# VH-VL binders against q0atu2, part 222

Target 1, 119 residues: q0atu2
Amino acid sequence: MLDKKARIRTSREYRNVFEKGKRLSGRFLIIYYVENALDNNRFGFITNKKIGMAVIRNRIKRQLRAIVREYQGQVKNKHDIVLVARAGIGKSSFEGMEKDYIAIMKKAGLFARNANKID
Key: E = the ipSAE of ESMFold2; O = the ipSAE of OpenDDE; V2 = 0.75 times the mean of E and O plus 0.25 times the DockQ between their complexes.

## First folded at step 9 (VH-VL)

Design ud9 (framework fv_recibokibart; at its last look DockQ between E and O 0.85; V2 from the best seeds 0.65)
Fold by ESMFold2, look of step 9:
Structure ud9 (fold): chain C 119 residues (1-119), chain A 121 residues (1-121), chain B 108 residues (1-108)
Amino acid sequence: as target 1 above (119 residues)
Amino acid sequence: QVQLVQSGAEVKKPGASVKVSCKASGYTFTSYYMHWAKQAPGQGLEWIGEINPKSGGENYNQKFQGRVTMTRDTSISTAYMELSRLRSDDTAVYYCARDKFYWEDLYFDYWGQGTLVTVSS
Amino acid sequence: QIVLTQSPGTLSLSPGERATLSCRASQSVESDYLHWYQQKPGQAPRLWIYGASSRATGIPDRFSGSGSGTDFTLTISRLEPEDFATYYCQQYGDTPLTFGQGTKLEIK
């Protein structure tokens, strides 16, 4: 579960990421990201109505939170990152979402280099 | 009326740099991402990268990483793309194009007229 | 990267005929992120069809798009003289963004 301080919570905080940051598109996700002035990372999650009904969108948010939680120790510090679920994500598996997250975070240069993983 | 007007044609020698401009009008410049694309003679289109004109944040196609720099001047609503260490296969028409900031309806709805860059000895 | 392959490379038809242009993706692309552009010589590309099937503003209803997954089609039900141009498909389904190589639709 993400700590309270690791969450992007307000509309202003979300807009700051969109307006002041960069973006990168993956197969199921778009990330918007920006350096922050904090000593930690913060994550936000957005689904849109094109994905499906609220139950489906909430399930996807829970899955994305679990993925972020699993890899949060590998993320470079001092970033606000908003994950936007794309319309096709409802057809993906958890593994598919996870692979896309890893790929897009690597493309963005947001994973710390010193994390040891078998890739 | 949205308009993107690019700088004029350039002729450069190998090893030089070129900086192409794209002046926006008819919309809020800082509310849309600006993209650049390359079209070599007789070839299709190739995406170079994008810039957030509000923040200056960029992402480049890896093929161009290290040789391309995208900038902007918000006071005159102008985006720039600079390509360095030019070689003959950089001869192409370069286009700017915009899309929305957000995740819905992401497509290039307006394009600049193109700038021909010729690299020859 | 997602490779888009268009076929045929050149399509020669007469005004009044029906045209069918194909775009195949090397991996699945959500239809919302598959777009078509028209380009005439000496001009910039113009957005034509977005989200696989939606016509851009001002595009005549003789143009229709369809498809999903890896196979997408642009159809012109009855060709007009102004329709002869090169058409590109483009995907926004993954970075880097990519275009097909184009189909040139020319007068027979």
Scores: ipSAE 0.727, ipTM 0.898, lowest interface PAE 1.3, mean pLDDT 91
Fold by OpenDDE, look of step 9:
Structure ud9 (fold): chain C 119 residues (1-119), chain A 121 residues (1-121), chain B 108 residues (1-108)
Amino acid sequence: as target 1 above (119 residues)
Amino acid sequence: QVQLVQSGAEVKKPGASVKVSCKASGYTFTSYYMHWAKQAPGQGLEWIGEINPKSGGENYNQKFQGRVTMTRDTSISTAYMELSRLRSDDTAVYYCARDKFYWEDLYFDYWGQGTLVTVSS
Amino acid sequence: QIVLTQSPGTLSLSPGERATLSCRASQSVESDYLHWYQQKPGQAPRLWIYGASSRATGIPDRFSGSGSGTDFTLTISRLEPEDFATYYCQQYGDTPLTFGQGTKLEIK
């Protein structure tokens, strides 16, 4: 589980990322990211009803949190990052999600140079 | 009443730069992403990139990476696309287009009238 | 990137006939992320169908969109003179956004 300090929790924090950040769309994820004034990264997760029932949405959130946690140490510091799940994510495997996350984060230039677990 | 009005036609030499403007009206400029597309004569459409008018954050098609710069002036609700190191195959009509949604169903509901850029020696 | 291939390249028909335009994707695209635009000579593209099957505002009901996965179709049940134009499909299933090469619907 992500540390409390590593989580975006308030609507205001989410809004800040959406309004002031950049976005990048992948196959299963859209990431919104902006530099923060902290020494740590914070992650947010958004799923909507188009993805499926609550059980599915919750599963996807758990999977995305697991992925983010796995690669957390490789992400450049001082960023707020929101992961928005896209419609097709419910049909993807965990590995598919992970690959998409890695790909989109790489495109965004959010991984540190010494990321060993990347691709 | 949403309108996107682009700047006029441009004629440039190879190696030069061109900056096309897109003035938005009839809606909150900073609330929608702005996209740019290229259409060569008699050809289809290519996506160039997008910009968040509020933050200025942009994403470019890799095909144009390094030569394209998207900016905006929120005070006049105007988006700009600059293309540098122009070559003959950059000759095209360039369109700005508004992105309807932030998260889903991302399509272009309004387009500028287009700007013809001609690159010739 | 996702490549969209439209067929046919040119479709010659007469008013009153039925038109069927195909858009094939190189990989699966969610219906919500497949759109169609109409473009007439000298004009900007105009949103026509969004989410594979939803008509944009003001679009006549003789136009319909269908499909899923890799195969999408735009159908005009009975062609009107004003329908002759080029139609492009477009996807946002992945970045970069891509368009089909277009189908030119011309009058026979």
Scores: ipSAE 0.444, ipTM 0.861, lowest interface PAE 1.6, mean pLDDT 92
ESMFold2 (binder alone), look of step 9: mean pLDDT 93; pTM 0.945

Design vd1 (framework fv_recibokibart; at its last look DockQ between E and O 0.91; V2 from the best seeds 0.80)
Fold by ESMFold2, look of step 9:
Structure vd1 (fold): chain C 119 residues (1-119), chain A 121 residues (1-121), chain B 108 residues (1-108)
Amino acid sequence: as target 1 above (119 residues)
Amino acid sequence: QVQLVQSGAEVKKPGASVKVSCKASGYEFTDYYMHWAKQAPGQGLEWIGEINPDWGDTNYNQKFQGRVTMTRDTSISTAYMELSRLRSDDTAVYYCARAKYYWGFDAFDIWGQGTLVTVSS
Amino acid sequence: QIVLTQSPGTLSLSPGERATLSCRASQSVSSKYLHWYQQKPGQAPRLWIYDASSRATGIPDRFSGSGSGTDFTLTISRLEPEDFATYYCQQYESSPYTFGQGTKLEIK
């Protein structure tokens, strides 16, 4: 779903986001984010076994990829962004996750020019 | 006990492929990047690449790009490194090692025992 | 990519002596991303010093690490017989995560 260039791929890049980035919490998600030196955004995900069984984790992974992909064009460039799924996300609806993502991305100021589509 | 256990030694012909496994136990497999390194006989260590075991994202040393593939199976906590188009200078011991990539420290604190791959006619 | 050059290549010393092992980087490396490993023949490397100066669990206090920027040092204050091995420095500052070529610390 996401282009390889739009993914955080290295362990050091993940560590940089946690080490230098800002943190914001939502109901189902936590984001960490930091400016990068690229011309694009990169997204990383933390969705380990704490969410639930493999079937549940795979569903959450698909849903998170879809949400990030849908809004990717509205995100201000030059950011590395890591989404951390909270333990309760496994029982959330897609719409609940989407609303949570929009809210925390807006609060972080990561959407370009506050597009009407988000409001 | 935290450990990484690798598959056994292999003998291959030039042009073949080899797939080395690395089974993790005693810790949360998806919390640590898995790294692979090469050590030719009498030589130092050379980093090959890394894999995020949760999402499968990889990053390879350019020297191995196009010949190396790293995968994993989270259901059995096992990482794999496949090296294709083998040549004689691929004869080496191959190690897996872990590093935490978010909270915690991030040196290679646990290593597998190594897998000898011999490439000969 | 960052090249790590270790010196000397081989260091021959006796138990009780002081050893000084050098690691020079081709570019600046943050101390948080410079690590040292010990390796004995037939064994996997073992983490020895991390973050340039912090000893890994169970490593004796006769081992100390120091340095910053491009120049790093591993010092062993009084060599014990079990300290004779090859030592590698490693940078985790940027991919590819390179190792030095090693310093072999030999008895006698």
Scores: ipSAE 0.640, ipTM 0.880, lowest interface PAE 1.8, mean pLDDT 91
Fold by OpenDDE, look of step 9:
Structure vd1 (fold): chain C 119 residues (1-119), chain A 121 residues (1-121), chain B 108 residues (1-108)
Amino acid sequence: as target 1 above (119 residues)
Amino acid sequence: QVQLVQSGAEVKKPGASVKVSCKASGYEFTDYYMHWAKQAPGQGLEWIGEINPDWGDTNYNQKFQGRVTMTRDTSISTAYMELSRLRSDDTAVYYCARAKYYWGFDAFDIWGQGTLVTVSS
Amino acid sequence: QIVLTQSPGTLSLSPGERATLSCRASQSVSSKYLHWYQQKPGQAPRLWIYDASSRATGIPDRFSGSGSGTDFTLTISRLEPEDFATYYCQQYESSPYTFGQGTKLEIK
């Protein structure tokens, strides 16, 4: 699980990302991202019922946190990033979800230049 | 219709804990942060904290930090606020209220009916 | 934290009169994060004005909100008997999301 410091926790923080951030869509994920004034990145997550039943949503939540945690150290600093799960994510594999995350983050230019495990 | 229904009035002794519930209906529970406010008798409104019903993340007013715990049960669309180590000045009506945190306006557009908590020896 | 100061504390007026309620913030608040609520005795607050100047659903057009920066105003052009209540301003600019202390609009 992500450290509290690495999480978007307040409603106002989420609003800021949605209002001022850039938006990119992947196959299973949509990301909103904006620079913050901190020394660390913060991640937020949006899931809703259209992605599946509670069991599926809970699985997706765990998987998204795992993916974000895995690549956390390779993401450029000073960003607030919100991941929005798309409807099709409920039928995706973990690997597919991970691949989509990597692809969309690369497209956004959010990985550090020396980042590995993203090729 | 959209509504928030809170649990009934509580009478507690100093040092005890109280847990107030707020059941949401008529909308997607996880699409709105749940906020809690305190209103002492004859006084104004005081913001206590907020919780993300989807992820459980909380943000508390520092005034209540250490004594307040907000939780939720998504299976029954219910939010909870627990206040511990109660004292006389905790006597108040407590409200839950929703606020959308994406693609909407940032206001408390729906409120519960309030829960009176009385703390007395 | 942002402190909201409302004035006056109590406003005594008669039906048909104009009411002007002030809300001053200790620091600048974006209009999109300044809201007003109405509360009557024994009832929960109700959203009245949002985004400083937008009326909530069902709110009569005799109510209007204005202001920017640190000064905001709620105006009732012609008071109706049902308008007598306590009004609170609230900011969503930053946590904690504070309320003003309220203005009680009472019948003279």
Scores: ipSAE 0.879, ipTM 0.947, lowest interface PAE 0.6, mean pLDDT 95
ESMFold2 (binder alone), look of step 9: mean pLDDT 93; pTM 0.954

Design vd10 (framework fv_recibokibart; at its last look DockQ between E and O 0.87; V2 from the best seeds 0.83)
Fold by OpenDDE, look of step 9:
Structure vd10 (fold): chain C 119 residues (1-119), chain A 121 residues (1-121), chain B 108 residues (1-108)
Amino acid sequence: as target 1 above (119 residues)
Amino acid sequence: QVQLVQSGAEVKKPGASVKVSCKASGYTFEDYYMHWAKQAPGQGLEWIGEINPDWGDTNYNQKFQGRVTMTRDTSISTAYMELSRLRSDDTAVYYCARAKYYWSLDAFDYWGQGTLVTVSS
Amino acid sequence: QIVLTQSPGTLSLSPGERATLSCRASQSVSSKYLHWYQQKPGQAPRLWIYDASSRATGIPDRFSGSGSGTDFTLTISRLEPEDFATYYCQQYESSPYTFGQGTKLEIK
């Protein structure tokens, strides 16, 4: 699980990302991202009922945390990033979700130059 | 219609704990942060903290840190605020209130009816 | 934290009069994060003005909000008997999301 310091925790922090951040859409994920004034990245997540029943949502939450944690060290510093799960993600495989995450993060230019776990 | 229904009044002794509930209905529980506020008798409003009902992340007023715990049960759309080590100045009406946290900048647009907590020896 | 100071503490007026309530912030607050609430005795607060100048649903047009930076105002053009209550300003600019101490609008 992500450290508390690596999580967007407050409603105001979420609002800041949505208000000032850039938006990019992938197949299963939408990301909002903005530079922060910290030395670390923070991640937020939106998983509403559109993605499926509670069991599905819980699975997606676990998978999203796992993906973000796996690639956390390869993301450029000083960013607040919110992942919004899109409808249909509940039918995706973990690999598909991971691939989508990598693709959208690359498109956003959020991976460090020396990132070695990405395609 | 949107409703926030809180648990009933509580009478506690100093040093005890109290847990107030706030049941939400008429909207998607996970789409709004749940906030809690304190209002001592004849006094103003004081913000206690907030909880992300989807992920459980909390943010507390430092004044209450160490004594307050906010939780939620998404299966019944209910938020909880527990205050421990109660003292006389904790006597107050406690309110829950919702605020949307994504794609809008809503204020506290709906409030619970309040829960009176009386702390007396 | 941002401290909101409301003035006056108590405002005694008669129906039909104009009421002006002030809310001053210790630091700049964006208008989108300044809100007003009305509270009557024995009742929960109710959102009244949001984003400094937008009336909440069902709020009469005799109520208006204005201001920017550190100074905000709630105005009631012509007081009605049901308007007598306590009004609180609140900031959502930064945590903790503080309230003003309130202005009690009472009938003279």
Scores: ipSAE 0.913, ipTM 0.956, lowest interface PAE 0.5, mean pLDDT 95
Fold by ESMFold2, look of step 9:
Structure vd10 (fold): chain C 119 residues (1-119), chain A 121 residues (1-121), chain B 108 residues (1-108)
Amino acid sequence: as target 1 above (119 residues)
Amino acid sequence: QVQLVQSGAEVKKPGASVKVSCKASGYTFEDYYMHWAKQAPGQGLEWIGEINPDWGDTNYNQKFQGRVTMTRDTSISTAYMELSRLRSDDTAVYYCARAKYYWSLDAFDYWGQGTLVTVSS
Amino acid sequence: QIVLTQSPGTLSLSPGERATLSCRASQSVSSKYLHWYQQKPGQAPRLWIYDASSRATGIPDRFSGSGSGTDFTLTISRLEPEDFATYYCQQYESSPYTFGQGTKLEIK
């Protein structure tokens, strides 16, 4: 769903975010974020098999992509943002992940002043 | 005991495709980008591209864009590189190599044994 | 893209001598993203020096790396017969992650 330009695609880009970025933790997610030199945002995701079996991991991946896509228009531009799934995310609901994402993005100051939240 | 084991040598005709596999063991496959490099006979190393094995995102050297496809199957910890529309100058040894992309060393610390692809008319 | 130029192309030295291998980048490379690999004929490359100056596991202390910006050096303080190989520098500063063309170290 996220197009090519909105994804962190290279290993070097991931490395840059955790080397130079700020970190905020929520209940299910950790974000790392840093300003980039582009006109747009890029999103990356770190999940691994410790969050559960393949069906659980695939659900988490689909849900995280959907959440990011839904709110991407509300995010201030020029940021690289990596979402790291915490160990407990496999037992979370979509609504729980969504609310956690909104809360940590607000705390990071990454939502625009007129950002709206929808169900 | 990290190990990268590549598929065997291949002989192909011009215009064909080849798909090289790289099976990983001894580490968590999803935590490392897989890279591919080419070494033509008597020549140096040339980076082809990389794949995020967790999410499948790829990044290719522009020289290979349009002819290379990198994929993976996380259930068997295996990365693949497919090169299409083969030409005589694609004759080379192809290597896979891993690099961590977060919280660790980012050099190519382990390499596969190489796969010789010969393109002959 | 960042071009890495190694010199000399071939270096022929006697055992016990000091070897100096040069790697020059077309634009600045952070030392953290400059690596060296050793390759012997018929074998895969092996990580040798990373982050410009750190030896990989098991690499003898006669090997040292140095440099910053656009000029990097690999030095072997006392050449041993097993050091015969081709050495490649590689940058991981930006994609495409390029290699130098190599320096073939011949030992007499």
Scores: ipSAE 0.731, ipTM 0.893, lowest interface PAE 1.3, mean pLDDT 91
ESMFold2 (binder alone), look of step 9: mean pLDDT 93; pTM 0.947

Design vd11 (framework fv_recibokibart; at its last look DockQ between E and O 0.93; V2 from the best seeds 0.85)
Fold by OpenDDE, look of step 9:
Structure vd11 (fold): chain C 119 residues (1-119), chain A 121 residues (1-121), chain B 108 residues (1-108)
Amino acid sequence: as target 1 above (119 residues)
Amino acid sequence: QVQLVQSGAEVKKPGASVKVSCKASGYEFTDYYMHWAKQAPGQGLEWIGEINPDWGDDNYNQKFQGRVTMTRDTSISTAYMELSRLRSDDTAVYYCARAKYYWGFDAFDIWGQGTLVTVSS
Amino acid sequence: QIVLTQSPGTLSLSPGERATLSCRASQSVSSKYLHWYQQKPGQAPRLWIYEASSRATGIPDRFSGSGSGTDFTLTISRLEPEDFATYYCQQYESSPYTFGQGTKLEIK
């Protein structure tokens, strides 16, 4: 699980990302991202009911945390990033979600130059 | 209709703990942060903290940090605020209130009816 | 933290009069994050004005909000008996989300 320091925790922090951040849409995920004034990245997640029942949402939440944690060290510093799960993600495989995450993060230019495991 | 219904009044002794519940209905529980506020008798409103019902992330007023714990049960759309090591100045009406944290305005648009907590020896 | 100071503490007026309530912030607050609430004795607060100047659902047009930066105002053009209550301003600019100490509008 992501460290508390690496999580967007307050409602105001979420609002800031949505208001000032850039938006990119993938197949299963939408990301909003904005530079922060910190020395670390923070991640937020939106998993509303349209992605499925509680069991599905809980699975998706676990999977999203795992994906973000896996690639956390390869993301450029000083960013607040919110992942919004899209409808249909509940029918996706973990690999599909991971692939979508990598693709959208690459498109956003959020991976470090020396990042590996993203090709 | 959208509403927040809180648990009933509590009477506690100093040093004890109290846990107030706030049940949401009429809307998607996880789409709004749940906030808590304190109002001592004849006094104004004081913000205690907030919790993300979807992920459980919380943020507390420093004044209450170390004594307050906010939790939620998404299966029954209920938020909880626990206050420990109670003292006389904790006597107050406690309110829950929702605030949207995306695609809306950041205000407490729905409030619970309040829960009176009395701390006396 | 941002401190909100409301004035006056108590405002005594008669029905039909104009009421002006002030809320001053210790630092700049975006209008988007300044809100007003009404509270009557024995009741929970109710959102009254949001984003400094927008009336909440069901709020009469005799109520208006204005201001920017550090100075905000709630105005009631012609007081009705049901308007006598305590009004709180609140900022959502930064945590902790603080309230003003309130202005009690009482009948003269």
Scores: ipSAE 0.905, ipTM 0.956, lowest interface PAE 0.5, mean pLDDT 95
Fold by ESMFold2, look of step 9:
Structure vd11 (fold): chain C 119 residues (1-119), chain A 121 residues (1-121), chain B 108 residues (1-108)
Amino acid sequence: as target 1 above (119 residues)
Amino acid sequence: QVQLVQSGAEVKKPGASVKVSCKASGYEFTDYYMHWAKQAPGQGLEWIGEINPDWGDDNYNQKFQGRVTMTRDTSISTAYMELSRLRSDDTAVYYCARAKYYWGFDAFDIWGQGTLVTVSS
Amino acid sequence: QIVLTQSPGTLSLSPGERATLSCRASQSVSSKYLHWYQQKPGQAPRLWIYEASSRATGIPDRFSGSGSGTDFTLTISRLEPEDFATYYCQQYESSPYTFGQGTKLEIK
């Protein structure tokens, strides 16, 4: 699970990302992201009920948390990033979500150069 | 009909804890942060804190940090605020209110009816 | 934290008069994050004006909000008996999301 410092915790912080941030869509995910004034990154998540029943949503939440945790050390610092799960994400595999995340984070320019596992 | 319905009035002794509930109906509970505010008798409104109802992330006014805990149960669309180590100046009406955190505007557009908590000697 | 100071603390007027309620912020607040609430005794607050100048649903057009930066105003052009209440401004610019101390608008 992500450390408290790496979480978007306040409603105003979520609002700031949607208001001022850039948006990129992948197959299963949409990200919104904006530079912050901290030394670290913060991640937020939107997993609405259109994804499916509670058990499906809880699985998606666990998988997104795991993906973000695995790659967080490779993300350029000083960004607030909100991941929005698209309605069809419940039909994807963990590996499909992971590939989608990597692709959109690369397209956004959010991965550090020469990062491990990412080129 | 969009509503927030709070639990009933409570009387507590100094040093005790109180847990106030706020049940939401008529909207998607996880689309709105739940906020809590305090109003002591004859006084203004004071923001206590907020909780993300989906992911559980909380954020408290520093004044209440260490004594307040906010939780929720999404299966019954209910938010909770627990205040511990009660003292006489905690006597107040406590309100819940919602605010959207991504689409729309973010004012507190729906409030609960308030819960009077009395801390007596 | 951002401190909101409302003035006057109490405003005593008669029906038919014009009321001007002020809210001053200790730091700049975007108009988008400045809101007003009305509260009558024994009742919960109600959203009245949002984003500095927009009336909430069902609020009469005699109410108007204005201002930017650090100075915001709520104006009631012609007071009705139901308008006598306490009005709070509130900022959502940064946590903690503070309220002003209130202006009590009462019958003279």
Scores: ipSAE 0.742, ipTM 0.894, lowest interface PAE 1.2, mean pLDDT 91
ESMFold2 (binder alone), look of step 9: mean pLDDT 93; pTM 0.952

